# VH-VL binders against q8ixk2r445to577, part 41

Target 1, 133 residues: q8ixk2r445to577
Amino acid sequence: FFGMLQNKGLTDYCFDYNPPDENQIVGHQVILYLCHGMGQNQFFEYTSQKEIRYNTHQPEGCIAVEAGMDTLIMHLCEETAPENQKFILQEDGSLFHEQSKKCVQAARKESSDSFVPLLRDCTNSDHQKWFFK

## First folded at step 15 (VH-VL)

Design d43
Fold by ESMFold2, fold request of step 16:
Structure d43 (fold): chain C 133 residues (1-133), chain A 120 residues (1-120), chain B 107 residues (1-107)
Amino acid sequence: as target 1 above (133 residues)
Amino acid sequence: EVTLKESGPALVKPTQTLTLTCTFSGFSLSTYGMGVGWIRQPPGKALEWLANIYWDDDKYYNPSLKNRLTISKDTSKNQVVLTMTNMDPVDTATYYCARLRYGDYYFDYWGQGTMVTVSS
Amino acid sequence: DIQMTQSPSSLSASVGDRVTITCRASQDIHKYLAWYQQKPGKAPKLLIYDASELQSGVPSRFSGSGSGTDYTLTISSLQPEDFATYYCQQYYDWPYTFGGGTKVEIK
């Protein structure tokens, strides 16, 4: 799939990537922002390798979760997707990180204007349901 | 079994500083994502969130009380401390500490609470 | 701050009754809502999170629903141990705020 990855519970919020330096796309956290479809910050591809790719710029980035962490950060894509970059978008809309055995959930950064995707134990919460628009 | 227990003075005079300690067991603030918060409840009134502290030592306060509150932790002792300055009779309440996880700003285990009365 | 209004402030019911209590937020809270039970002299106990998710160990007679600004807690068949005060709490935006409570009494 390709498009804006939207949360069912936190309505009208989409995956967004806005690195401080557009020439250095690695190492920064993915956020959730109001869906707008303008520019290139909110378009992602879900690939056959189970990657969530930020491929509207070069070099291409792939979303990862580092071992022991729960935040989604941008890594460089690799020819064969490493385990920490693999997500399963299930039929019920849950986005499962196979290595961690956890689901992606929409949550506010504490006392901040920002929302972020982060890993939590899987539930049936609409905050753990995602779809491409 | 997860338990939390509040301790501190039952009576405080106006203008004094209140110091409350939360001692807990069955979990640790060394665990990624874990946090402890403080909530108070005036007699017969609604609950009010005061402050949260997390495993990474990040601290967050209710904006209406930010200049009066300080929260800190000692992970090795399983303790969290809340300090509230310039106490006033309107601050009379039961004070609770409770567990939460970062991102999930609701509280799954609560202490029994400690009643703090502010009067001269 | 987001104001949470609970209704009714109190109600009387019999064992076996279906009880519904409501919570209205002053703005859309996107299902970031929890329900708590508080018995006299005790701390609150979490029942429901994310509007509709049942906390572990909570009896299945409790359920939550709602979206936008309007949320409900339902007890399908009231039991003697359910006579208590119930509070909602939003965590969409800080400060996190609680409703004024609904006291559920015998009769």
Scores: ipSAE 0.749, ipTM 0.912, lowest interface PAE 1.3, mean pLDDT 92
Fold by OpenDDE, fold request of step 16:
Structure d43 (fold): chain C 133 residues (1-133), chain A 120 residues (1-120), chain B 107 residues (1-107)
Amino acid sequence: as target 1 above (133 residues)
Amino acid sequence: EVTLKESGPALVKPTQTLTLTCTFSGFSLSTYGMGVGWIRQPPGKALEWLANIYWDDDKYYNPSLKNRLTISKDTSKNQVVLTMTNMDPVDTATYYCARLRYGDYYFDYWGQGTMVTVSS
Amino acid sequence: DIQMTQSPSSLSASVGDRVTITCRASQDIHKYLAWYQQKPGKAPKLLIYDASELQSGVPSRFSGSGSGTDYTLTISSLQPEDFATYYCQQYYDWPYTFGGGTKVEIK
């Protein structure tokens, strides 16, 4: 699966990543933004290693969850996917993070116009349902 | 078990400052993601959100009342305090404190509420 | 601010009836909606969050649906303890706002 990763509940919003330096793509937070498909910012791939890859130029970035965090941060992809980069995109659309045993949920930042994907306890909420478009 | 309880004066005179305290148990404001909010309800009317405070001491207010409201917490006592200045009879209402979580801005546990009457 | 309009403001029903309450937002709130039940002299009780998720401990006869600006709370078979006032709340944007309420009375 590849393309824009769109949320079912927060309609018309997709995973979005725009690093400040295109030659240094790691260390920043993945956000949600209106789906537009422009450039490389909204193109992701779900791989056979259960990674969510951000495709720009080599080396490729993979979404990871750091210890003690509930945000999604871009790391470098590795030959063998580390545990903190493994996700299961389930048939019902839920995106499950194996290590934390939590699901990715679309949430609004407090008192802001920004939205972000956060790890939360798994529910049947459409805010936790995702699909590639 | 999660519980919350409001305390404060039942009667306030116009122009005076209202101070309400929410004492809770079953959770802590030292826990990541935890928050406590205040909501009021005039007799026979709808609910109105007032303010929230979170574990990291972030505070948010209803813009229409922001200049009159101050929210604070004492984590060691499991207490949240709301002050509201320049009270008016229109502020007569039942005041509730309730629990919420960061990213989930609905209220899953409520106090029983405390009735506050503003009168001369 | 986002205005929440509930309809009807009140209704009369009998035990066993199917009851439907509607909440309309002044703009798209993307399913960031909760439903509460309030009985006289008591605090509101959370029933539904994220438009359709049932809060733990709430009977399955309660359900929520909707998207965009229009949402519905349904009680499939009204029970004696369900006579109360119901409120919707949006938490898509600040300040959070509530509907005017719907009083469900015994017929």
Scores: ipSAE 0.920, ipTM 0.959, lowest interface PAE 0.5, mean pLDDT 96
Fold by OpenDDE, look of step 15:
Structure d43 (fold): chain C 133 residues (1-133), chain A 120 residues (1-120), chain B 107 residues (1-107)
Amino acid sequence: as target 1 above (133 residues)
Amino acid sequence: EVTLKESGPALVKPTQTLTLTCTFSGFSLSTYGMGVGWIRQPPGKALEWLANIYWDDDKYYNPSLKNRLTISKDTSKNQVVLTMTNMDPVDTATYYCARLRYGDYYFDYWGQGTMVTVSS
Amino acid sequence: DIQMTQSPSSLSASVGDRVTITCRASQDIHKYLAWYQQKPGKAPKLLIYDASELQSGVPSRFSGSGSGTDYTLTISSLQPEDFATYYCQQYYDWPYTFGGGTKVEIK
């Protein structure tokens, strides 16, 4: 699967990554932004290694969750996907992080116009349902 | 078991400052993502959100009351304190503290509430 | 601020009745909506979050639905303990706001 990764509950919002330096893409947080389909910052790929790849840049980035965190951070992809980069996109649209055993949920940052994907206990909330568009 | 309990004066004079304390158990504000908020309810009226404080000491206030509100925490005592200045009879209400989580801005556990009457 | 309008403000019903309460937001709140139950002299109790997720321990006769600006709380078969006031709350945008409440009374 590839394309824009869109949230079901937070309608018209997609995974978005726009690093400040195109030559150094790692270390920043993945956010949610209105789906626009322009540029490269909303194109992701779900791979057979259970990675969510940001593959419009070289070297390729892979979404990871750092220890003790609930945010999604861009790391470099590795030949063998590390445990903190493994996700399962379920048939019901839930995006399950294997290491934390939590699901990715669309959330808004308080007192801001920013939205972010966060790890939460898995529910049937539409905010935890995602699909490629 | 998660519990919260509000404490403070039942009667405040106009122009005085209200200080309320929320004492909780079953969770900690040292835990990532945890927050405590204050909500008030005038007699026979709807609920109004006042302020939130989180584990990282991040604070948020109702903009209509921002200039009058201060929220703080003592993590070691499992307490959150709300101060409200220049109290007026219109501020007469039951004041609740409740638990919330960052990113989940609904309140899953509430205190019993404490009635505060502002009168001369 | 996002305005939350509940309807009706009050209703009378009998045990066993299907009860529907509506909450309308002044703008799209993308299912960031919670429902609370409040009995006289008691604190509100969380029933539903994310528009349709049932809070743990809440009876299955309670359900939430809706999207965009319009949301509904349904009690499939009203029980004696369900007579109370119900509130919706949006947490899509700061400051978070509550509806005016719906009082469910005995007919």
Scores: ipSAE 0.901, ipTM 0.956, lowest interface PAE 0.5, mean pLDDT 96
Fold by ESMFold2, fold request of step 16:
Structure d43 (fold): chain C 133 residues (1-133), chain A 120 residues (1-120), chain B 107 residues (1-107)
Amino acid sequence: as target 1 above (133 residues)
Amino acid sequence: EVTLKESGPALVKPTQTLTLTCTFSGFSLSTYGMGVGWIRQPPGKALEWLANIYWDDDKYYNPSLKNRLTISKDTSKNQVVLTMTNMDPVDTATYYCARLRYGDYYFDYWGQGTMVTVSS
Amino acid sequence: DIQMTQSPSSLSASVGDRVTITCRASQDIHKYLAWYQQKPGKAPKLLIYDASELQSGVPSRFSGSGSGTDYTLTISSLQPEDFATYYCQQYYDWPYTFGGGTKVEIK
């Protein structure tokens, strides 16, 4: 799949990546922002290696979760996807992180205008359901 | 297994500062993502959120009360403290502490509450 | 601040009845809504989060639904222990705000 990765419960919000330094795309948190399709910040590819790839810029980034954390951070893609960069987009719309055995959930960063994807124990919440558009 | 308990004065005079302590067990604020919040309920009225504090010591306050509230924690003692300045009779309420997780701004375990009356 | 309006403010029902309680938010809250039960003299108890997800240990006769600004708590078959006041709470935006409550009385 390629496109804008949207949340079912937090309607019209998409994965978005806007690093503070556009020449250094590694190490910053993925956010959720109103879907707009303008520019290159909201387009991601779900690959056969189960990556969520930010490939509209070079070098390409892959979404990862570091051990013991619950935030989605941009790493450089590797030829063979590391385990912490593997997500399964399941038929029910859940986005399952294989290494942690947790699901991606939309949540507000407290006292902020920003929403972020976070790992949580898997539930049937619509905030844990995602789809490409 | 998870328990929270509020302690503090039952009676406070107007203009005084209220200090409430939440002592809890069955979880720790050393756990990533864990938090404790304070909510109050005036007699016969709706609940009102006051403040949250999290494992990383980040603190968040109801904007309408921000200048009057201070929240702090002592992780080693499993305690959270709320201080509210310049008390007024309108602040008469049952005060609750409750557990939440960052990102999930609802409360899954509550203390029994402590009634605070503000009067001369 | 997001205002939460509950209706009705009170109701009486018989054991076995279906009971519905509504909350209306002053703006879209994107299903960031919880329901609590509060019995006299006790603290609130979480029933439902994310509009429709049942909290662990809560009887299956409780369910939640809704989207946008309008949300509903349903008790499919009222039991004597369900005599309580029910509150909704939004957590889409801070401050997190609660509805005024709905008191359910058993006939």
Scores: ipSAE 0.765, ipTM 0.918, lowest interface PAE 1.2, mean pLDDT 92
Fold by OpenDDE, fold request of step 16:
Structure d43 (fold): chain C 133 residues (1-133), chain A 120 residues (1-120), chain B 107 residues (1-107)
Amino acid sequence: as target 1 above (133 residues)
Amino acid sequence: EVTLKESGPALVKPTQTLTLTCTFSGFSLSTYGMGVGWIRQPPGKALEWLANIYWDDDKYYNPSLKNRLTISKDTSKNQVVLTMTNMDPVDTATYYCARLRYGDYYFDYWGQGTMVTVSS
Amino acid sequence: DIQMTQSPSSLSASVGDRVTITCRASQDIHKYLAWYQQKPGKAPKLLIYDASELQSGVPSRFSGSGSGTDYTLTISSLQPEDFATYYCQQYYDWPYTFGGGTKVEIK
């Protein structure tokens, strides 16, 4: 699967990554933004290694969850995907993070105009449903 | 078991400052993601959100009352304090504290509420 | 601020009835909606979150649906303990706002 990764509940919002330096793409948080399909910021690939890969840049980035955190951070992809970069996109649309045993949920920042994907206990909420578009 | 309980004066005079304390158990504001909010309800009327405070001491206020509200926490005592200045009879209401999580701004556990009457 | 218009303000029903309460937001709130039940002299109790997720311990006769600006709380078969006032709450945007409430009374 590849393309825009869109949320079911938070309609018209997609995974979005815009690093401040395109030559250093790692270390920043993945956010949610209106799906626009323009540029390279909203193109992701779900790989056979269970990675959510940001492959429009070289070297390629892979979404990771750092210890003790509930946010999604861009790391460099490895030849063998590390445990903190493994996700399962299930048939029901849930995006499950294997290491934390939590699901990715679309959430708004408090008193902010921005949305972010966060790890939460898995529910049937449409805010935890994702699909490639 | 999660519990919350509001305490403070039942009667406040106009222009005085209201101080309410929320004492809770079953969770801690040292835990990542935890928050406590205040909501009030005038007699026979709807609910109004007042303020939130989180584990990292981040604070948010209803903009209509922001200048009158101050929220703080004592994590070691499992307490959250709300102060509201320049009280008016229109502020007469039942005041609730309730638990929420960062990113999930609904309230899953509530205190029983404390009635505050503003009168001369 | 986002206005939450709840309807009806009150209704009369009998035990066993199907009850429907509606909440309309002044703008799209993308399913960031909760429903509460409140009995006289008691605090609100969370029933539904994220528009359709049933809170733990809440009977399955309660359900939530909707999207965009329009949301519904349904009680499939009203029980004696369900006579109360119900409120919706949006948490899509700050400040978080509540509906005016719907009082469900015994017929």
Scores: ipSAE 0.919, ipTM 0.959, lowest interface PAE 0.5, mean pLDDT 96

Design d43
Fold by ESMFold2, look of step 15:
Structure d43 (fold): chain C 133 residues (1-133), chain A 120 residues (1-120), chain B 107 residues (1-107)
Amino acid sequence: as target 1 above (133 residues)
Amino acid sequence: EVTLKESGPALVKPTQTLTLTCTFSGFSLSTYGMGVGWIRQPPGKALEWLANIYWDDDKYYNPSLKNRLTISKDTSKNQVVLTMTNMDPVDTATYYCARLRYGDYYFDYWGQGTMVTVSS
Amino acid sequence: DIQMTQSPSSLSASVGDRVTITCRASQDIHKYLAWYQQKPGKAPKLLIYDASELQSGVPSRFSGSGSGTDYTLTISSLQPEDFATYYCQQYYDWPYTFGGGTKVEIK
């Protein structure tokens, strides 16, 4: 799949990556922002290696979760996907992180205008349902 | 097994500073993502969120009370402290501490509450 | 601030009745909605989060639904232990705000 990765419960919000320095793509948090499709900040590819790639520019970024954390951070993609970069997008829309055994959930950063994807225990919440458009 | 308990004065005079301590067990603020918040309820009225503190020492306050509130923690003692300055009779309420997780701004375990009356 | 309006403010019901309580937000809260039960002299108890997810240990006769600005708590068959005041809480935006409550009384 390729396109804008939208949340079902937080309607009209999409994965978005807007690093403060365009020359330093690695190490910043993926956010959720109103879906707009302008520029290339909201386009991601779900690959056969179960990666979520930010590949509209080179070098390509892959979403990861570091051990003990629950935030989604951009890393460089590798030829063989590391375990912390593998997500299963299931038919019901849940986005399962294999290494942690948790699901991606839409949540607001505390007392902020920003929403972010976070790992949480898997539930049937619409905040844990995602789809490409 | 998760428990929280509030302690502090039951009676405070106007203009005084209120200090409340939440002592908890069954979880730790060393655990990634864990937090404790404070909520108050005036007699017969709705609940009002006051402040949250998290494992990483980040602190967040209700904007309408921000200049009056200070929240802090002592992770080794499993304690969170709320200080509210310039108490007024309108601040008379039951004060609760409660557990939450960062990102999930609802409270899954509550203390029994402590009634604070502000009167001269 | 997002205002939460609960209806009704009180109701009387019998054991076995189906009870429906509504909560309306002043703007779309995208299902970031929790329900609490509070008995006199006690702290609130979480029943439902994310509008429809049942908290662990809560009986299945409780359910939540809704989207946008309008949300509902339903008790399918009221039990004696369910007589209490019920509050909704939004956590879409800060400050997190609560409804005024719905008192469910014995009739």
Scores: ipSAE 0.773, ipTM 0.918, lowest interface PAE 1.1, mean pLDDT 92
Fold by OpenDDE, second read of step 15:
Structure d43 (fold): chain C 133 residues (1-133), chain A 120 residues (1-120), chain B 107 residues (1-107)
Amino acid sequence: as target 1 above (133 residues)
Amino acid sequence: EVTLKESGPALVKPTQTLTLTCTFSGFSLSTYGMGVGWIRQPPGKALEWLANIYWDDDKYYNPSLKNRLTISKDTSKNQVVLTMTNMDPVDTATYYCARLRYGDYYFDYWGQGTMVTVSS
Amino acid sequence: DIQMTQSPSSLSASVGDRVTITCRASQDIHKYLAWYQQKPGKAPKLLIYDASELQSGVPSRFSGSGSGTDYTLTISSLQPEDFATYYCQQYYDWPYTFGGGTKVEIK
């Protein structure tokens, strides 16, 4: 699966990554933004290694969850996907993080009009449903 | 078990400052993502959000009351304090503190509330 | 600020009745909507979050639905302990705002 990763509940919002430096893509948080499909900021790939890959350039980035955190941060992809980069995109649209046993949920940042994907206990919320478009 | 309890004066004179304390248990504001908010409710009326404070000491206020509100925390005591200046009879209400989580801006646990009457 | 309008402001019902309460937002809140129950002299209690997710410990006779600007709380079969005032709250946009409430009274 590849393309825009769109949320069901927060309609018209997609995974978005815009690093400050195009040559240094790691270490920043993945956010949600209106789906526009322009450029490469909203292009992701779900791989057979259970990665959510940001492959706009080399080296490729993979979404990871750091210890103790609930945010999605861009790391470098590895030959063998580390445990903190493994996700299961289930048939019902839920995006399950294997290591934390949490689901990715579209959430709002309180101080802004921005949204971010966060790890939460798995529910049947449409905010936890995702699909590639 | 998560519990919260409000404490403070039941009566405040106009123009005086209200100080309310929320004492909680079952969670800590040292835990990432945890927050406590204040909500008030005039007698027979709807709920109004006042302020939030989070584990990292980030604070948010109702814009209509921001200049009158100050929220702070003492993590070691599991307490959150709300001060509201220049009280007016219109501020008469039951004041609640409640738990919330960053990213989940609904309140899952509430204190019993404390009634505050502003009167000369 | 987003305005939340509840309807009706009050209703009378009997035990066993199906009760429906509506909450309308002034703009699309994308299911960032919670429902609370408040009994006289008590604090509000969270019932539903994310428009349709049942809070732990809440009876299954409570359900939430809706999208966009229009949301509904349904009690499939009203019980004696369900007579209370219900409030909706949006948390899509800051500041977060509550509806005016719906009082469910015994007929």
Scores: ipSAE 0.869, ipTM 0.949, lowest interface PAE 0.6, mean pLDDT 95

Design d44
Fold by OpenDDE, second read of step 15:
Structure d44 (fold): chain C 133 residues (1-133), chain A 120 residues (1-120), chain B 107 residues (1-107)
Amino acid sequence: as target 1 above (133 residues)
Amino acid sequence: EVTLKESGPALVKPTQTLTLTCTFSGFSLSTYGMGVGWIRQPPGKALEWLANIYWDDDKYYNPSLKNRLTISKDTSKNQVVLTMTNMDPVDTATYYCARLRYGDYYFDYWGQGTMVTVSS
Amino acid sequence: DIQMTQSPSSLSASVGDRVTITCRASQDISKYLAWYQQKPGKAPKLLIYDATELQSGVPSRFSGSGSGTDYTLTISSLQPEDFATYYCQQYYDWPYTFGGGTKVEIK
């Protein structure tokens, strides 16, 4: 699966990554932004290694969850996917993080009109449903 | 201007089936993202969500009442119909239909509501 | 199901008073929270959505705040037309659920 990773509950919002430096693509937080289908910052790939890859840049980035955190941070992809980069995109659209046993949820940032994907307890919420478009 | 109006019987006997119709204007269920939901409110009590239907005929029901509820739409008539089987006096309430959007699951426009009494 | 607990169930206030109503969810609902106003014999009216966003046409004296499980509706200066019952609603998870309501009465 590849393309825009769009949220079901939060209409017209997609995974978005726009690092400030194109030569340093890791270490920043993945956010949600209106799906626009332009550029490279909304193109992701779900791989057979259970990675969510940001592969429009070399070296390739993979979404990871750091210890004690609930945010999605871009790391470098590795030959063998580390545990903190493994996700299961379920048939029902839920995106499950194996290590934390949490689901990715579209959430509103504090005191902001912006949105971010956060790890939360898994529910039947459409805000935890994702699909590639 | 968006308007909704509920219609149906004011009195239903126990075990009978309630059929309510929501007729609306100012929007269409042929429009992407549009939805209509039903909410009821027993006298002096809080609101309870019943069911939603959307432009693409996707339907959602309150699990506690799912086996008794059926929601459908007639886009050409701007109508949404709710049926509820095996009515009981506990189902006595004002029934509202209201507009919502997919992704915006709050109700921005409401009908005036129709009171339904279940009594033998 | 997510339970929404409103407090208080009722309160008495005077015109000009600052009124605060609280809604607590049984779990984090991530600001997917709406507030409604209902007057006797009338349908609910949407006031606030997404916890803090004021619906078009609603007076600025109404405001919403909160995050996680705890949310607040505030009326900065109560007006005569504001005496009503207020409800919160979560739309984070199915089934969507409403609070028990808060009746704002005249003192």
Scores: ipSAE 0.315, ipTM 0.805, lowest interface PAE 2.0, mean pLDDT 93

Design d45
Fold by OpenDDE, look of step 15:
Structure d45 (fold): chain C 133 residues (1-133), chain A 120 residues (1-120), chain B 107 residues (1-107)
Amino acid sequence: as target 1 above (133 residues)
Amino acid sequence: EVTLKESGPALVKPTQTLTLTCTFSGFSLSTYGMGVGWIRQPPGKALEWLANIYWDDDKYYNPSLKNRLTISKDTSKNQVVLTMTNMDPVDTATYYCARLRYGDYHFDYWGQGTMVTVSS
Amino acid sequence: DIQMTQSPSSLSASVGDRVTITCRASQDISKYLAWYQQKPGKAPKLLIYDASELQSGVPSRFSGSGSGTDYTLTISSLQPEDFATYYCQQYYDWPYTFGGGTKVEIK
């Protein structure tokens, strides 16, 4: 699966990553932004290694969750996917993080019109449903 | 078990400053994502959000009351304090503190509330 | 700020009745909506979050639905303990705002 990763509950919002430096793409948080269909910042790939790859740049980035955190951070992809980079995209649209045993949920930032994906206990909320478009 | 309890004066004079303390248990504001908010409710009226504070000391205020509100925490005591300056009879209400989580901006546990009357 | 309009402001019902309460937002809030129950002299109690997710411990007769600007709280079969005031709250946009409330009274 590849393309824009769109949320079902938060309509018209997609995974978005815009690193400040295109030559150093790691270390920043993945956010949600209005789906615009431009592949530069909103193109992701779900691989057979259970990675969510940001592959519009080289080297490729893979979404990871750091210890003790519930945010999604971009790391470099590795030959063997580390445990904190493994996700299961279920048929029902839920995106399950194996290591934390939590699901990715669309959430709003406190005082802005910005949104972010956060790890939460798995529910049937449409905010935890994702699909590639 | 998560519990919260509000404490403070039941009576405040106009123009005085209200100080309320929320003491909680069953969770910690040292835990990533945890937050405590204040909500008030005038008698027979709807709920109004006042302020939030989070584990990282990030603070948010209702814009309509921002200039009058200050929220702070003492993590070691499991307490959150709300101060509100220049109190007016219109501020008479039951004041609640409640737990929320960053990203989950609904309040899952509430204190019993404390009634504050502003009168000369 | 996002305005939340609840309807009706009050209603009378009998035990066993199906009760429906509506909350309308002034703009699309993308299901970032919670429902609370408040009994006289008590603090609000969370019933539903994310428009349709039932809070743990809440009876299954409570359900939430809706999208965009229109949301509904439904009590499938009203019980004696359900007579209370209900509030909706949006958390799509800061500051968070509550509806005006709906009082469910005994007919």
Scores: ipSAE 0.665, ipTM 0.902, lowest interface PAE 0.9, mean pLDDT 95

